Miniprotein binders against q5gan3. Designs and how they scored, part 4

Target 1, 136 residues: q5gan3
Amino acid sequence: MDIKMQIGSRNFYTLSIDYPRVNYPKGFRGYCNGLMSYMRGKMQNSDCPKIHYVIHAPWKAIQKFCKYSDSFCENYNEYCTLTQDSLPITVCSLSHQQPPTSCYYNSTLTNQKLYLLCSRKYEADPIGIAGLYSGI
Key: E = the ipSAE of ESMFold2; O = the ipSAE of OpenDDE; V2 = 0.75 times the mean of E and O plus 0.25 times the DockQ between their complexes.

## First folded at step 3 (miniprotein)

Design RG6
Fold by ESMFold2-Fast, scan of step 3:
Structure RG6 (fold): chain B 136 residues (1-136), chain A 100 residues (1-100)
Amino acid sequence: as target 1 above (136 residues)
Amino acid sequence: SPEELWRQGEEAFRSGRLEDAVRLFTEAISKKPDDALLYSERAYVLMEMGEFERALQDAETAVRLQPEWPDAHLLLAYALEELGRHEEAEKARQRAEELS
């Protein structure tokens, strides 16, 4: 097994999949503030990403979309596929920041088809989200 | 399965249930003791708990199992820094950069 591919898939699960959607402890102002704080801590990263997507569906349901990933997304240098089903997602958008210590996010729930990044052409694992179907 | 236990551990970690996350990753490790990623995941939870000596042990194990994995060396550096072992932390950070 290639550890880099294994890590890519597991990082995607950790950072971009949340099912069933968790409730963060008291002290966080909304879902995205809790999630983004967790992600920054885990990655030891002072960066405040401007946008982040989270899918609220079980891993097996998402994994199946990369079974027939036969398109290449040049912009991401990865194979990709459009989900055949709309998925429930949260969009975390940066409101304001004070790096390295503070990032504050707004959260928006939506239900849309997604462009998934896949680890290889066929029989692949999801490794990221390229964007939403309507606005990439 | 180890994969299911890992998944539950990630969910626990994300929701701030740190003791649950350690327990679940420990169960996953018992089923896959050679999986460097599981040790790194448990080390991150231990770091959040302030259990820096235990986090260091797991980071060292991850490096031993996957010595060419840059993130394992970076995690080792973080644990060493928290323990005040600055010289060793800097060496681990340099190793992570070399491997990147």
Scores: ipSAE 0.012, ipTM 0.362, lowest interface PAE 8.5, mean pLDDT 79

Design RG7
Fold by ESMFold2-Fast, scan of step 3:
Structure RG7 (fold): chain B 136 residues (1-136), chain A 100 residues (1-100)
Amino acid sequence: as target 1 above (136 residues)
Amino acid sequence: SPEELERQGLEAWESGRLEDAVRLFTEAISKKPDDARLYSARAMVLMFMGEFERALQDAETAVRLQPEWPLAHLWLAAALEYLGRHEEAEKARQRAEELS
């Protein structure tokens, strides 16, 4: 198996999949502030990402979407697919930053289809989220 | 009582007083050391404190005490992921999914 493919899939699983959705303490000002506080160290060269998506579905269900990944998303230089099913997703959107390193996020829970990034053409593994589907 | 300490620990957790929550769950565990739920609750708090090795120990204990409890396997998976043990974390998460 390609090492790069394995690493991309593992990072996505670790940073963007949370099922069942964990309950963060109220003192954290919501789900995203709790999550991002513990993920910041694992994020690759990111100060405060403006948007982060978390899928609340089992990994096996998500992997199935990349079985037929034959579209290419040029902006991400990766293959991609639109999920045919709506998934429960938390959107973490950056509200403000406070020096030296604090990031503050708004948490929005939604049920939407999304553009999933896949490690290769056909029979691939999920490696990221390009964005949410906003309608036709 | 261990029930009172557990309730106080959960209240501390809800209030963001993480060190108090750990202390209270630790006292509850000392009175009821075979309660998987107390280890799972303390593992959760330790995860949010960044104490991943301690969280792993508690999650492993919760799984050992109640091996068919999906939530215990999820905290095990979370602790393993934050310690960089991704293959073991994936296995634990798959086990939790099978039990759900």
Scores: ipSAE 0.005, ipTM 0.156, lowest interface PAE 10.8, mean pLDDT 75

Design RG8
Fold by ESMFold2-Fast, scan of step 3:
Structure RG8 (fold): chain B 136 residues (1-136), chain A 100 residues (1-100)
Amino acid sequence: as target 1 above (136 residues)
Amino acid sequence: SPEELDRQGYEAFRSGRLEDAVRLFTEAISKKPDDAWLYSDRAIVLMEMGEFERALQDAETAVRLQPEWPEAHLFLAYALWALGRHEEAEKARQRAEELS
């Protein structure tokens, strides 16, 4: 039984919540490149995720959305909920990579509702982002 | 506020300013000593710093405050393993898997 990297609500808080949104030094060439460089520096994995979401809101505001989680997202094997309000979000989209060490991202700032993954049905903690709400 | 200090500590951690992160989480804990999240935040930073005994104390406190939180048991297992206490680390890891 190997110990895995921190997952669940703690990893989500560390990697996907950034409030207020930090301003990375000019040398990092934008927000997402700065964030993903930090993540790669601390992770053993050389993978470049194709997409990563960051929420710019206080943890307590985000945590409240999982209080009444009532849906199950089978593709994630987790409970999930659509946020009641739009949240400020940065979308990091992979544009180029030169493995193992180089990942290059585009940064897009938006304000949208999103699907949160929750640790259980009631009184739960947010543990991830399943996607952005785009309507039908 | 404890929430603002927690945010600042998180930002310091993300920026690699580990000593600043510990200081900020310590201040947050002083204002809200029953919040298991704050002890876990500080434990993760202490693990990154190689301060395994201090990380163990915080992980033990997080487990005591919120015994059904799987991640707290994983941080406990990490700290115990780093200290060479492998049998206790395995038991903590098993408990975390049971709760997941």
Scores: ipSAE 0.000, ipTM 0.124, lowest interface PAE 14.3, mean pLDDT 73

Design RK1
Fold by ESMFold2-Fast, scan of step 3:
Structure RK1 (fold): chain B 136 residues (1-136), chain A 100 residues (1-100)
Amino acid sequence: as target 1 above (136 residues)
Amino acid sequence: SPEELKRQGNEAFRSGRLEDAVRLFTEAISKKPDDARLYSNRAAVLMEMGEFERALQDAETAVRLQPEWPKAHLRLAEALEALGRHEEAEKARQRAEELS
């Protein structure tokens, strides 16, 4: 469940922003497995989220989207906004788990608009990703 | 205007004035009953109030009005989960993921 990963803006910056996108050695078995190994070292909870999104854009560009928050987010007193621009995003989708805490992810690099979670205040900083936009 | 009422409802919800937020979104809906965003916002307030059956009705309306909007399906999933309808909630979450 992505949504219970929602945290403050500093944690969002640390866990979900990677710009410019780093390259992990082949021994890490792809981008998401390399990143998740690093992130789980910083996370106190060893949960394996089904989906994790990483944005490859400067923090200042991402902050600007929150000034146009238009609706509330799922089960939170935070606002959601749709980014006006498509952003380079890596989607980390859980492939399988090996007990006790090993998580294995598929990495998909895409370029999409997304729904940002913005903090409860009107000048809100981004604090998470509610989902990716799927226009037709 | 419906947009001004929506803005005031948003501010009421941010401030923890849940009954005011419901009233403002309800007034906005009366003026613009086909705006899925208003039902989605009111569903969020109703969830915070523990009014899960009412939140479900609004989430279902948002999905009906805007069936390709991932956020509407997430609202639906949360209301279903709160009501113990776990399988339906998971299907709604999967639908939101497919659309995003």
Scores: ipSAE 0.006, ipTM 0.210, lowest interface PAE 9.5, mean pLDDT 76

Design RK2
Fold by ESMFold2-Fast, scan of step 3:
Structure RK2 (fold): chain B 136 residues (1-136), chain A 100 residues (1-100)
Amino acid sequence: as target 1 above (136 residues)
Amino acid sequence: SPEELKRQGNEAFRSGRLEDAVRLFTEAISKKPDDARLYSNRAAVLMLMGEFERALQDAETAVRLQPEWPKAHLRLAAALEFLGRHEEAEKARQRAEELS
C-alpha cells in the first residue's frame, strides 16, 4: 500500500495522460502491453508495476479538478481531490512476467471518478492518481 | 528455409519467447534480406521488449522495402509513438489509412 506517487506534473502528464487514446496494432497484444513497454523504456530500469492508470482526457480538463482540492493525503504528502466527473480511464493490471523481464498486462477501459493528487507548490498542478472511486 | 524460420519466429512470438523470436527472424533476414514481412515481424517483437530504437530501424526498413504496405506504416507509427515522436507517428498512421 506504500506507493508514493510524488512524480512532478511533467512526469504525470507524460506517463498517465493519453488523449486521444492511442490505438496499438494487434501485434502489441493490447493497449497496456504497448504502453507499459514504452514506460519501462523511458524509465530504463523500472520493474513491472502491478497497476498503472491512464486518463483519456485533455490536460486542461484534468488540471481544473485540482483548483478545488481541499483535502491533504498525508501518505502521499500532497493535496488530493475526488474528481467531480467520471473520466475515461484505462487500468493496466499486471498479469504475469517472463524472464528475462517481459511484463504482460490486462487492459480494462472504464469510466469513473478518481482520487487525483494535486500539488499546491505548482499552482494546483495534477501530479498523480491515488486510486479509483468505488465501493458504494 | 527463410519461410520455415519465419514460421518458427511467429510461433516463438505467440508463446512469449521474445528473445528466441528475434533470433529466428534475424536468421531469416540473413537468408532473405529483402522480405519486408521479416522486418515487420521483428519490429513487433522488439516493441514488446522495449527496444524502440531497434524497432524503429526495422519498421523503417519494412516501409522502404514495401512503401505501399499499410502494416509497415503501422509498425513505423508504433515505434515513433513510443519514442515520443507523436507528430511523425500520426503522419505514419494517416499514411497507413490512405493505403488501406
Scores: ipSAE 0.000, ipTM 0.122, lowest interface PAE 15.0, mean pLDDT 73

Design RK3
Fold by ESMFold2-Fast, scan of step 3:
Structure RK3 (fold): chain B 136 residues (1-136), chain A 100 residues (1-100)
Amino acid sequence: as target 1 above (136 residues)
Amino acid sequence: SPEELKRQGNEAFESGRLEDAVRLFTEAISKKPDDARLYSNRALVLMYMGEFERALQDAETAVRLQPEWPKAHLRLAYALEWLGRHEEAEKARQRAEELS
């Protein structure tokens, strides 16, 4: 495993995978506010991302999608694959900010197929989410 | 009493006062070091704080004190999972399921 695979998959797991979905204490004001407060504590910068996705499935189930990662997502300069199944996903969308470093999020739980970023062509590890499947 | 400190720790956790919760559970543990529930509760708080190595130690202690308690094995599984130790986490989760 190279450093890109180790760092990318570890960060993806830590920030974007939560299974089974954790219940945050009442004082955290909901799932995304609890999660995003934790993420800011682990990140080097304190910027509030406008959108963040969290997958609620075991790592082995997600990892299998990158086994046949033969498509290339040019806009991300990474290999990618569309998940075969819809997955439980929480969408954290930024609502407002008050004081300068206080971020408030809306939490939306949904079941959707997604475009998963993979560390290489074939037999790869998941390293991110490119977006949700729109359907055509 | 240890029971009162545990109650206050739970209340602190529910209100998002994580550092207070850790302090209260730590004080309760000093008075009742064989109570697996205190280690399990502190492990949970530490996980929310991102202190996964410390959470792992507490979860391991809870399992050692009450090997047949499914929740202790779930705490262990979660801490291992967040540390990237997926294989060990799966074994801990399976053991929790067997016990429940």
Scores: ipSAE 0.020, ipTM 0.374, lowest interface PAE 6.8, mean pLDDT 80

Design RK4
Fold by ESMFold2-Fast, scan of step 3:
Structure RK4 (fold): chain B 136 residues (1-136), chain A 100 residues (1-100)
Amino acid sequence: as target 1 above (136 residues)
Amino acid sequence: SPEELKRQGNEAYRSGRLEDAVRLFTEAISKKPDDARLYSNRASVLMWMGEFERALQDAETAVRLQPEWPKAHLRLALALEALGRHEEAEKARQRAEELS
């Protein structure tokens, strides 16, 4: 695989896959505040993302959803697929922020189908999440 | 007692008093150095402090003391991940899943 695709897949694995799900101390005021603080530390305190999704499932199970993706997600210029199964997901949504470094998040644990971003190449690994399935 | 020190360390950890938690777990370890749970708990605290190399050392010790404990392998995976050792982290996480 290209180094570019390897980097994208590895970044997705490190930042958006958390299995088995870890427990965060109460002092961090919930799962997302702990996770997002950790992520921003690793990314040198980048901007506060408005939303972030974390999947609590084994990587190999997630990889299989991208094996033959033939749909396209225009906003990302990447191929995408809807997961056949509902997956345990934590949704981290930005509540408030105080620049430059403080971001505060609400944590919602849910079980939903989602749109996975697959790389632009055939039989590629997942590289991100485009969104959750609304069912409408 | 080591039990009481562990309980106090867990409470400090829950309260976000990370330095206090490290001190309490360190004292507990001095009294019961064969308790894998103490190293696992201290590794978790060290992760939140950004002390990834020290967290890795504790996670490795927890795995050595209790090689069939899924949580010890999870601690190892998280420390390896934080240090950019992605392939080793993936193997450790898989091992934790197998043992669960």
Scores: ipSAE 0.000, ipTM 0.135, lowest interface PAE 17.7, mean pLDDT 74

Design RN1
Fold by ESMFold2-Fast, scan of step 3:
Structure RN1 (fold): chain B 136 residues (1-136), chain A 100 residues (1-100)
Amino acid sequence: as target 1 above (136 residues)
Amino acid sequence: SPELLKRWGDYLFREGRLEDAVELFTYAISKKPDDARLYSDRAEVLMEMGEFERALQDAETAVRLQPEWPKAHLRLAEALEALGRHEEAEKARQRAEELS
């Protein structure tokens, strides 16, 4: 709290990092439906994002991957790096939507390497996820 | 779900992500504005941030929504004391004890 985060890193920290993973009530429809409800409300976006990723690892462990960004991801106009370690990830995937405002998501837990977006080439902060590593 | 959002806010508070916790509780309150617990939880985070007048407003709302909840009166006493309103804080503390 003493050190201010850049807006991109702060949003990523809030919306895409959850460690340790929160245990939600038994009667709830799933982890992703709650998270995506919060995200849509905060962003005031009526569209249903098709995919959202949440990493279940401490911020400092994730931040270390951006100490040196060895690539530039032109489609995101950001520096990026492939995590060398597999990370526990929740994949929120759109199941269906009931217009105008309701989005329904499936929650899938996986351990995979991912492409992390970094704020700059050296000594950077994580700002997003470009995608999961497919092994291709 | 307000319950899900409350748990997420509690998690952020435990992590020391105070501003993020306030934003999360603010969103949860927008979904369930009659839930005294959400105002109580946001007041606790605001107290840790030194935002005493905002904490007072939330504590007053929690007491209004659930007047017989001892914890709401303790939140009220804490905020009043932080603002130097010692006599009102003492009365709120006594009320919380009566309700315990």
Scores: ipSAE 0.015, ipTM 0.224, lowest interface PAE 6.9, mean pLDDT 79

Design RN2
Fold by ESMFold2-Fast, scan of step 3:
Structure RN2 (fold): chain B 136 residues (1-136), chain A 100 residues (1-100)
Amino acid sequence: as target 1 above (136 residues)
Amino acid sequence: SPEYLKEFGDLWFRSGRLELAVRLFTLAISEKPDDARLYSDRAEVLMEMGEFERALQDAETAVRLQPEWPKAHLRLAEALEALGRHEEAEKARQRAEELS
């Protein structure tokens, strides 16, 4: 890896950053079904997450947003910042599941500003996504 | 399915998602630990990551599982070379050539 980061940033990079956006081989039923089937296997719960976001931008561009975190996101207990630019994002939303192990997802590509979670207030790395910007 | 996981691992490797690729090959290996191809693929990703000792272990496993497979010996040679074990690497390259 050329990228050197903290453990939280490494996990975020691995699971939530995909640039350029990949095309899946035949047999996968869309972008999110392939990605989310893997992620489900790594979670403490075997439950299917209802929503997951993937950013399609270079890591360096995303890191710059955590240079200074202007906010603190109480519900995540993490610093956070609103991206200045809209970013291309795939939204993976759960369509249905057959417990215990089968999850089926819709893939929606959008271009949105979002709240990034940052590892600390200054000179930090992105560690997650708090949500999409919808206005005040 | 190990074939499904291998395909996913190959995809993530080609897209530069090295750690994700290693995790998927590791899952595939847990399902089919006798498939030399999975160790060969994981060794390739580990080489790109600079994890040469781990790549060597996987290359050795691939050779053990499929001793007549030229690619396994090339993986072995690459890992040995990266570790400075030049003479052993050259011997592994010669073996791969003999098997081709």
Scores: ipSAE 0.000, ipTM 0.183, lowest interface PAE 13.1, mean pLDDT 79

Design RN3 (at its last look DockQ between E and O 0.07; V2 from the best seeds 0.00; counts 0 for: pae O 4.1 > 1.5, placed apart)
Fold by ESMFold2, look of step 4:
Formats: C-alpha cells, structure tokens, sequence
Structure RN3 (fold): chain B 136 residues (1-136), chain A 100 residues (1-100)
C-alpha cells in the first residue's frame, strides 16, 4: 500500500506539502508526471503508485486540524480527522488507459475536505492522508 | 516549499535542464538559507555549467554551514581544482577523507 510508504511526519511533509505550489520546469508532461517519476526512483522500480495527494496550504494550518483530532482510525493504527475546511489539493492519479508499468498520471487540482492521519504522539503532527471526503 | 523546490531542482539537473536547476535551488535557498545541502546542490550544477567562481562561493558556504560534512569539502575541492588552486584542492580532499 502506498500509504504504508508514507511513514512518519517527515515523509508526509517532504512529499505531500507544496505551498506555494512550485513553479516547475516545462517538459515533464505536467506536475504529477514529474513528481511521481521522482518518487518512483525512491521506490526502486516498483509498480506505479495508484494515487498521491499534495496539499497546497501552509503547514501550520494543516497541523491545526490534527491538534483537536478525537477519532482513532483502527485500520491505520493512528488518530484521524476530517478537515473542517476544504483545502487546495493536487490529486495525482494513475491513468487506467495505459498499463500501470507506463506510469502516466493525470493531474487534477481540486478543493476538497480530506481525512488526515495524525500521529499518536509528537504534537499530533499530520503523517498522511487516508482519502478525500466524497461529499459537498 | 523548499522541499519541493529541491525535489524539482534535482529532477531538472538529472534531465540536463541546468538553468532550471539553478533557478530552483536558488529559490529554495531564499526560503531556507541555512541548508548546506542546497548550496552543495547548486555548486554541482554550476560546475557542470562551467561557472567555477560561483560554484566555489556555494561550496565555501556549504562548508561553513556544515564543516563536518564530507560532500561539502569535495565540492570545494572540485571548484578549487577547476580554478587552478591545486594545493587548496588537495587540502579539501584530505579533509573530506578524514571525515568519511
């Protein structure tokens, strides 16, 4: 599971928080194809991750959502919270129109609430994203 | 963020986009001016571009920020060698070996 590869708040901060969104060089076939190419290098030629989220908001604002998390998510063995506000997010999703080994990603910029995973310790820092809220 | 700027700088350099890499590392440095890694990264790109004086300045900054980091001393040695300062380059290489 891709979420298992996001261990600790250091990895979450370095791979899932981009604020302000970087002005990346042309020629990488979009934001997500460049980013996911870098991440695949770290995974040593494993299969392409199906999905990856990047939040475009200040780290301190994201941390605030976890400060008052009161739910425990048994499936992840971590605290979790639904963000009270929608956040600007880039969703990198693997294209189903090509074989997974091609690793071509669609990039979707959206504004949605999401489920944050919050560390059981260390100030309840955000350590991952379980998913987006499917709702209004 | 400085983390994403470094990530994209590394990508740009890997794919031969040297001017983009310098821009991205420079922007990352503006946000995190005490990160020795960023100066080492920019020095490496500048060396590939033949900008040896600028590479030397960045290598010196990396050494100043992290004097016990072997890579910073290797960057310094490379820049000094390119500028014909051979005795200083050997001293920097020896220091890198002592720290390994």
Amino acid sequence: as target 1 above (136 residues)
Amino acid sequence: SPEFLKLWGDLAFRYGRLEDAVRLFTEAISKKPDDARLYSDRAEVLMEMGEFERALQDAETAVRLQPEWPKAHLRLAEALEALGRHEEAEKARQRAEELS
Scores: ipSAE 0.429, ipTM 0.703, lowest interface PAE 2.0, mean pLDDT 83
Fold by ESMFold2-Fast, scan of step 3:
Structure RN3 (fold): chain B 136 residues (1-136), chain A 100 residues (1-100)
Amino acid sequence: as target 1 above (136 residues)
Amino acid sequence: SPEFLKLWGDLAFRYGRLEDAVRLFTEAISKKPDDARLYSDRAEVLMEMGEFERALQDAETAVRLQPEWPKAHLRLAEALEALGRHEEAEKARQRAEELS
């Protein structure tokens, strides 16, 4: 189980960066339902992850945050940094599931500061999202 | 964004939305014209649509961009076969096998 976490780390750019946000085809049941079904198909995994994030900003803007990646996120065994600016993101939240075949997601657009995972200490590249900043 | 255009193109193709898939791959190509994967993917959709001449052009472009990619030569062989160019198709299949 959870093999997708390792694969998702390598697929950060492919599956978590969408700028400008794609105009997906009419008739699909939503941005997150399409994306999450694609992820399950590519990773050959029937798990329904509880949450996934997509950033709607240019890659160069995101890369800048890992230039100063000086914190270590023990839970991920990776360096991390809090973005200085809020970024436009889609939050994909699992609403319900009927295992093994069905996962249903809500799509929420928001602007949030993020905890980015970085490939190394200082002068690094983003490799994932650890979570959203909560000021409260 | 080209990666998400490709992602939604792949999804559209999987769900039989062929015109949407072509549109999405075409937009991705406009942003990354040197990405052989996009031409290979669009060629597959065009083959399913019966647009064999257009599929051939995309397969040829994929081969030109990545001449050592076996899948590009298989796309080329499929399009040539559909156009009745059987001997050229067989040579393209043999080239793909040699590269594997």
Scores: ipSAE 0.410, ipTM 0.699, lowest interface PAE 2.3, mean pLDDT 84
Fold by OpenDDE base, look of step 4:
Structure RN3 (fold): chain B 136 residues (1-136), chain A 100 residues (1-100)
Amino acid sequence: as target 1 above (136 residues)
Amino acid sequence: SPEFLKLWGDLAFRYGRLEDAVRLFTEAISKKPDDARLYSDRAEVLMEMGEFERALQDAETAVRLQPEWPKAHLRLAEALEALGRHEEAEKARQRAEELS
């Protein structure tokens, strides 16, 4: 799978929430490059995730979505819920062109609904993002 | 850049590297002294470190720079509470609510 699932609320908070979003000037190497580089360094993981999502909303607001999960994501074997509201999200996508010994990412800022993975069915914590709502 | 330093500071804080976070935010502030977010973020770290007086100073600065920003008032309330200034803290919380 292209999406790296985070295990536990702590990891989710650490890796997938940045509020308020840091605004880099244009011409900078990019939001995702900075984030992913630091993240990989702290996690001591040299792997390059193909995709990573960062939510730019308060933790408490995001946590509320997992109060009552309305579905189960079979592919992840976790309870999940579709957010009722669109959230500001940065999508970090691994570039097809990679420099040696580094991970290069493209950054896309968007407002979309997303599928949150929840630690359990009720009164749960967000533990991951399954994907963005496609609007099918 | 100050923006990059802020990002590193945020991540450092989340990984429990409090002293590193303070250093990073301090450096960011030196480059962008009018950014309320930097003071708010440093205040949060300082609160975790038990540096309540310093946190209060940063919170007050954040409020001064961005008086319409609810989070700044929340930081102020947190610091005031930690210092036993409950009445003032309540006023700060109320202001935050009004601005939300």
Scores: ipSAE 0.025, ipTM 0.418, lowest interface PAE 4.1, mean pLDDT 87
ESMFold2 (binder alone), look of step 4: mean pLDDT 94; pTM 0.950

Design RN4
Fold by ESMFold2-Fast, scan of step 3:
Structure RN4 (fold): chain B 136 residues (1-136), chain A 100 residues (1-100)
Amino acid sequence: as target 1 above (136 residues)
Amino acid sequence: SPEELKRLGDWFFRYGRLEEAVELFTWAISKKPDDARLYSDRAEVLMEMGEFERALQDAETAVRLQPEWPKAHLRLAEALEALGRHEEAEKARQRAEELS
């Protein structure tokens, strides 16, 4: 990672990029439950995010997609691009919630194109995922 | 596996979850106690936590398990320096250079 990387790109790298994909210890009750429990603990709130994406590809492969980020996604107030290649992705979907403390997630592994959020127009760094391309 | 626990520990370290990273490296060590790399990685997290005596113990263990590994001697030097043991730290740095 470059020293000049913004906080948004650093957080995206840490929380949404996992390559090669790790296997959580038994105590975590699966991949997404392990990841989401630590994210929630850091945020110190009672809400359970309904969905979270993790990309299983090297940072350099993901970073290349923001090199030509010339589209603007108004609903996110960020530049964005559709990846031209399908990427291995884990989708963490909220199964059920037992407020205030417990969130339970399903883990789904898929291989799809996605909409990346980029830090600026051209020569940018990835900062998030807007969604997956369904092909419908 | 120890390799998967090692990678998970590194991820939590990058995320700033230092205590959890130590727990994961400790679990990996319990599965493979003769792997110098695991002690080296845990020492790095302990250094960030300001736990210099614990970091020194892990660095010493890494050197004992792999005495010809330059990185282990650099970990040892860093922990010794943090504890004010400057002469021993310099000797460890020189040893790392000799082994490179």
Scores: ipSAE 0.000, ipTM 0.152, lowest interface PAE 13.3, mean pLDDT 77

Design RV1
Fold by ESMFold2-Fast, scan of step 3:
Structure RV1 (fold): chain B 136 residues (1-136), chain A 100 residues (1-100)
Amino acid sequence: as target 1 above (136 residues)
Amino acid sequence: SPEELKRQGDEAFRSGRLLDAVWLFLEAIEKKPDDARLYSDRAEVLMEMGEFEEALYDAEFAVRLQPEWPKAHLRLAEALEALGRHEEAEKARQRAEELS
């Protein structure tokens, strides 16, 4: 199988899909602080990403959007599509950082359409989120 | 405490709250990074999630921390098998049997 499809889809599923939305882990201050700590630990990086998105919908519902990717997103060098339905999303936005390295995040729930990255043009799997659709 | 976080992670896993279990195990590992059991338990959750490469990482780390623990080698074998690495999986199973 396509290595980009397999690895990218697995990571996207693990780090960006959470349905039904889980309870906050004990010891963490809010949803995003827990999730971002997991993500940094898994990726073995000390960077504080400024934004991360989590979709609260079943995998099959999200996968359907990549059935046909009618666009290629040059900026990401990936196939892409705009979801035709709004999805419940948590936006994790970096609030502040403190030395030694610590990342603190705000959690915001929203319901928006998004630009989904797909592993190939047809019958593909989601591999990431390019951004949220602002409605403008 | 690390033990309480491990217990909560195990409970989350049994309840199907897979991502929650991973986060709880992450916090336990941050408090006690040399406890092979935490990596072994997280590997099981990651296997259920279909995150086989990540499960392999945790299983390998459990073996590094406690190379004579048969269960760690079985976790390693399970992750290798899921990745289609059958010969390495069989060697890991044999090692687990030798240690039992």
Scores: ipSAE 0.000, ipTM 0.115, lowest interface PAE 13.9, mean pLDDT 77

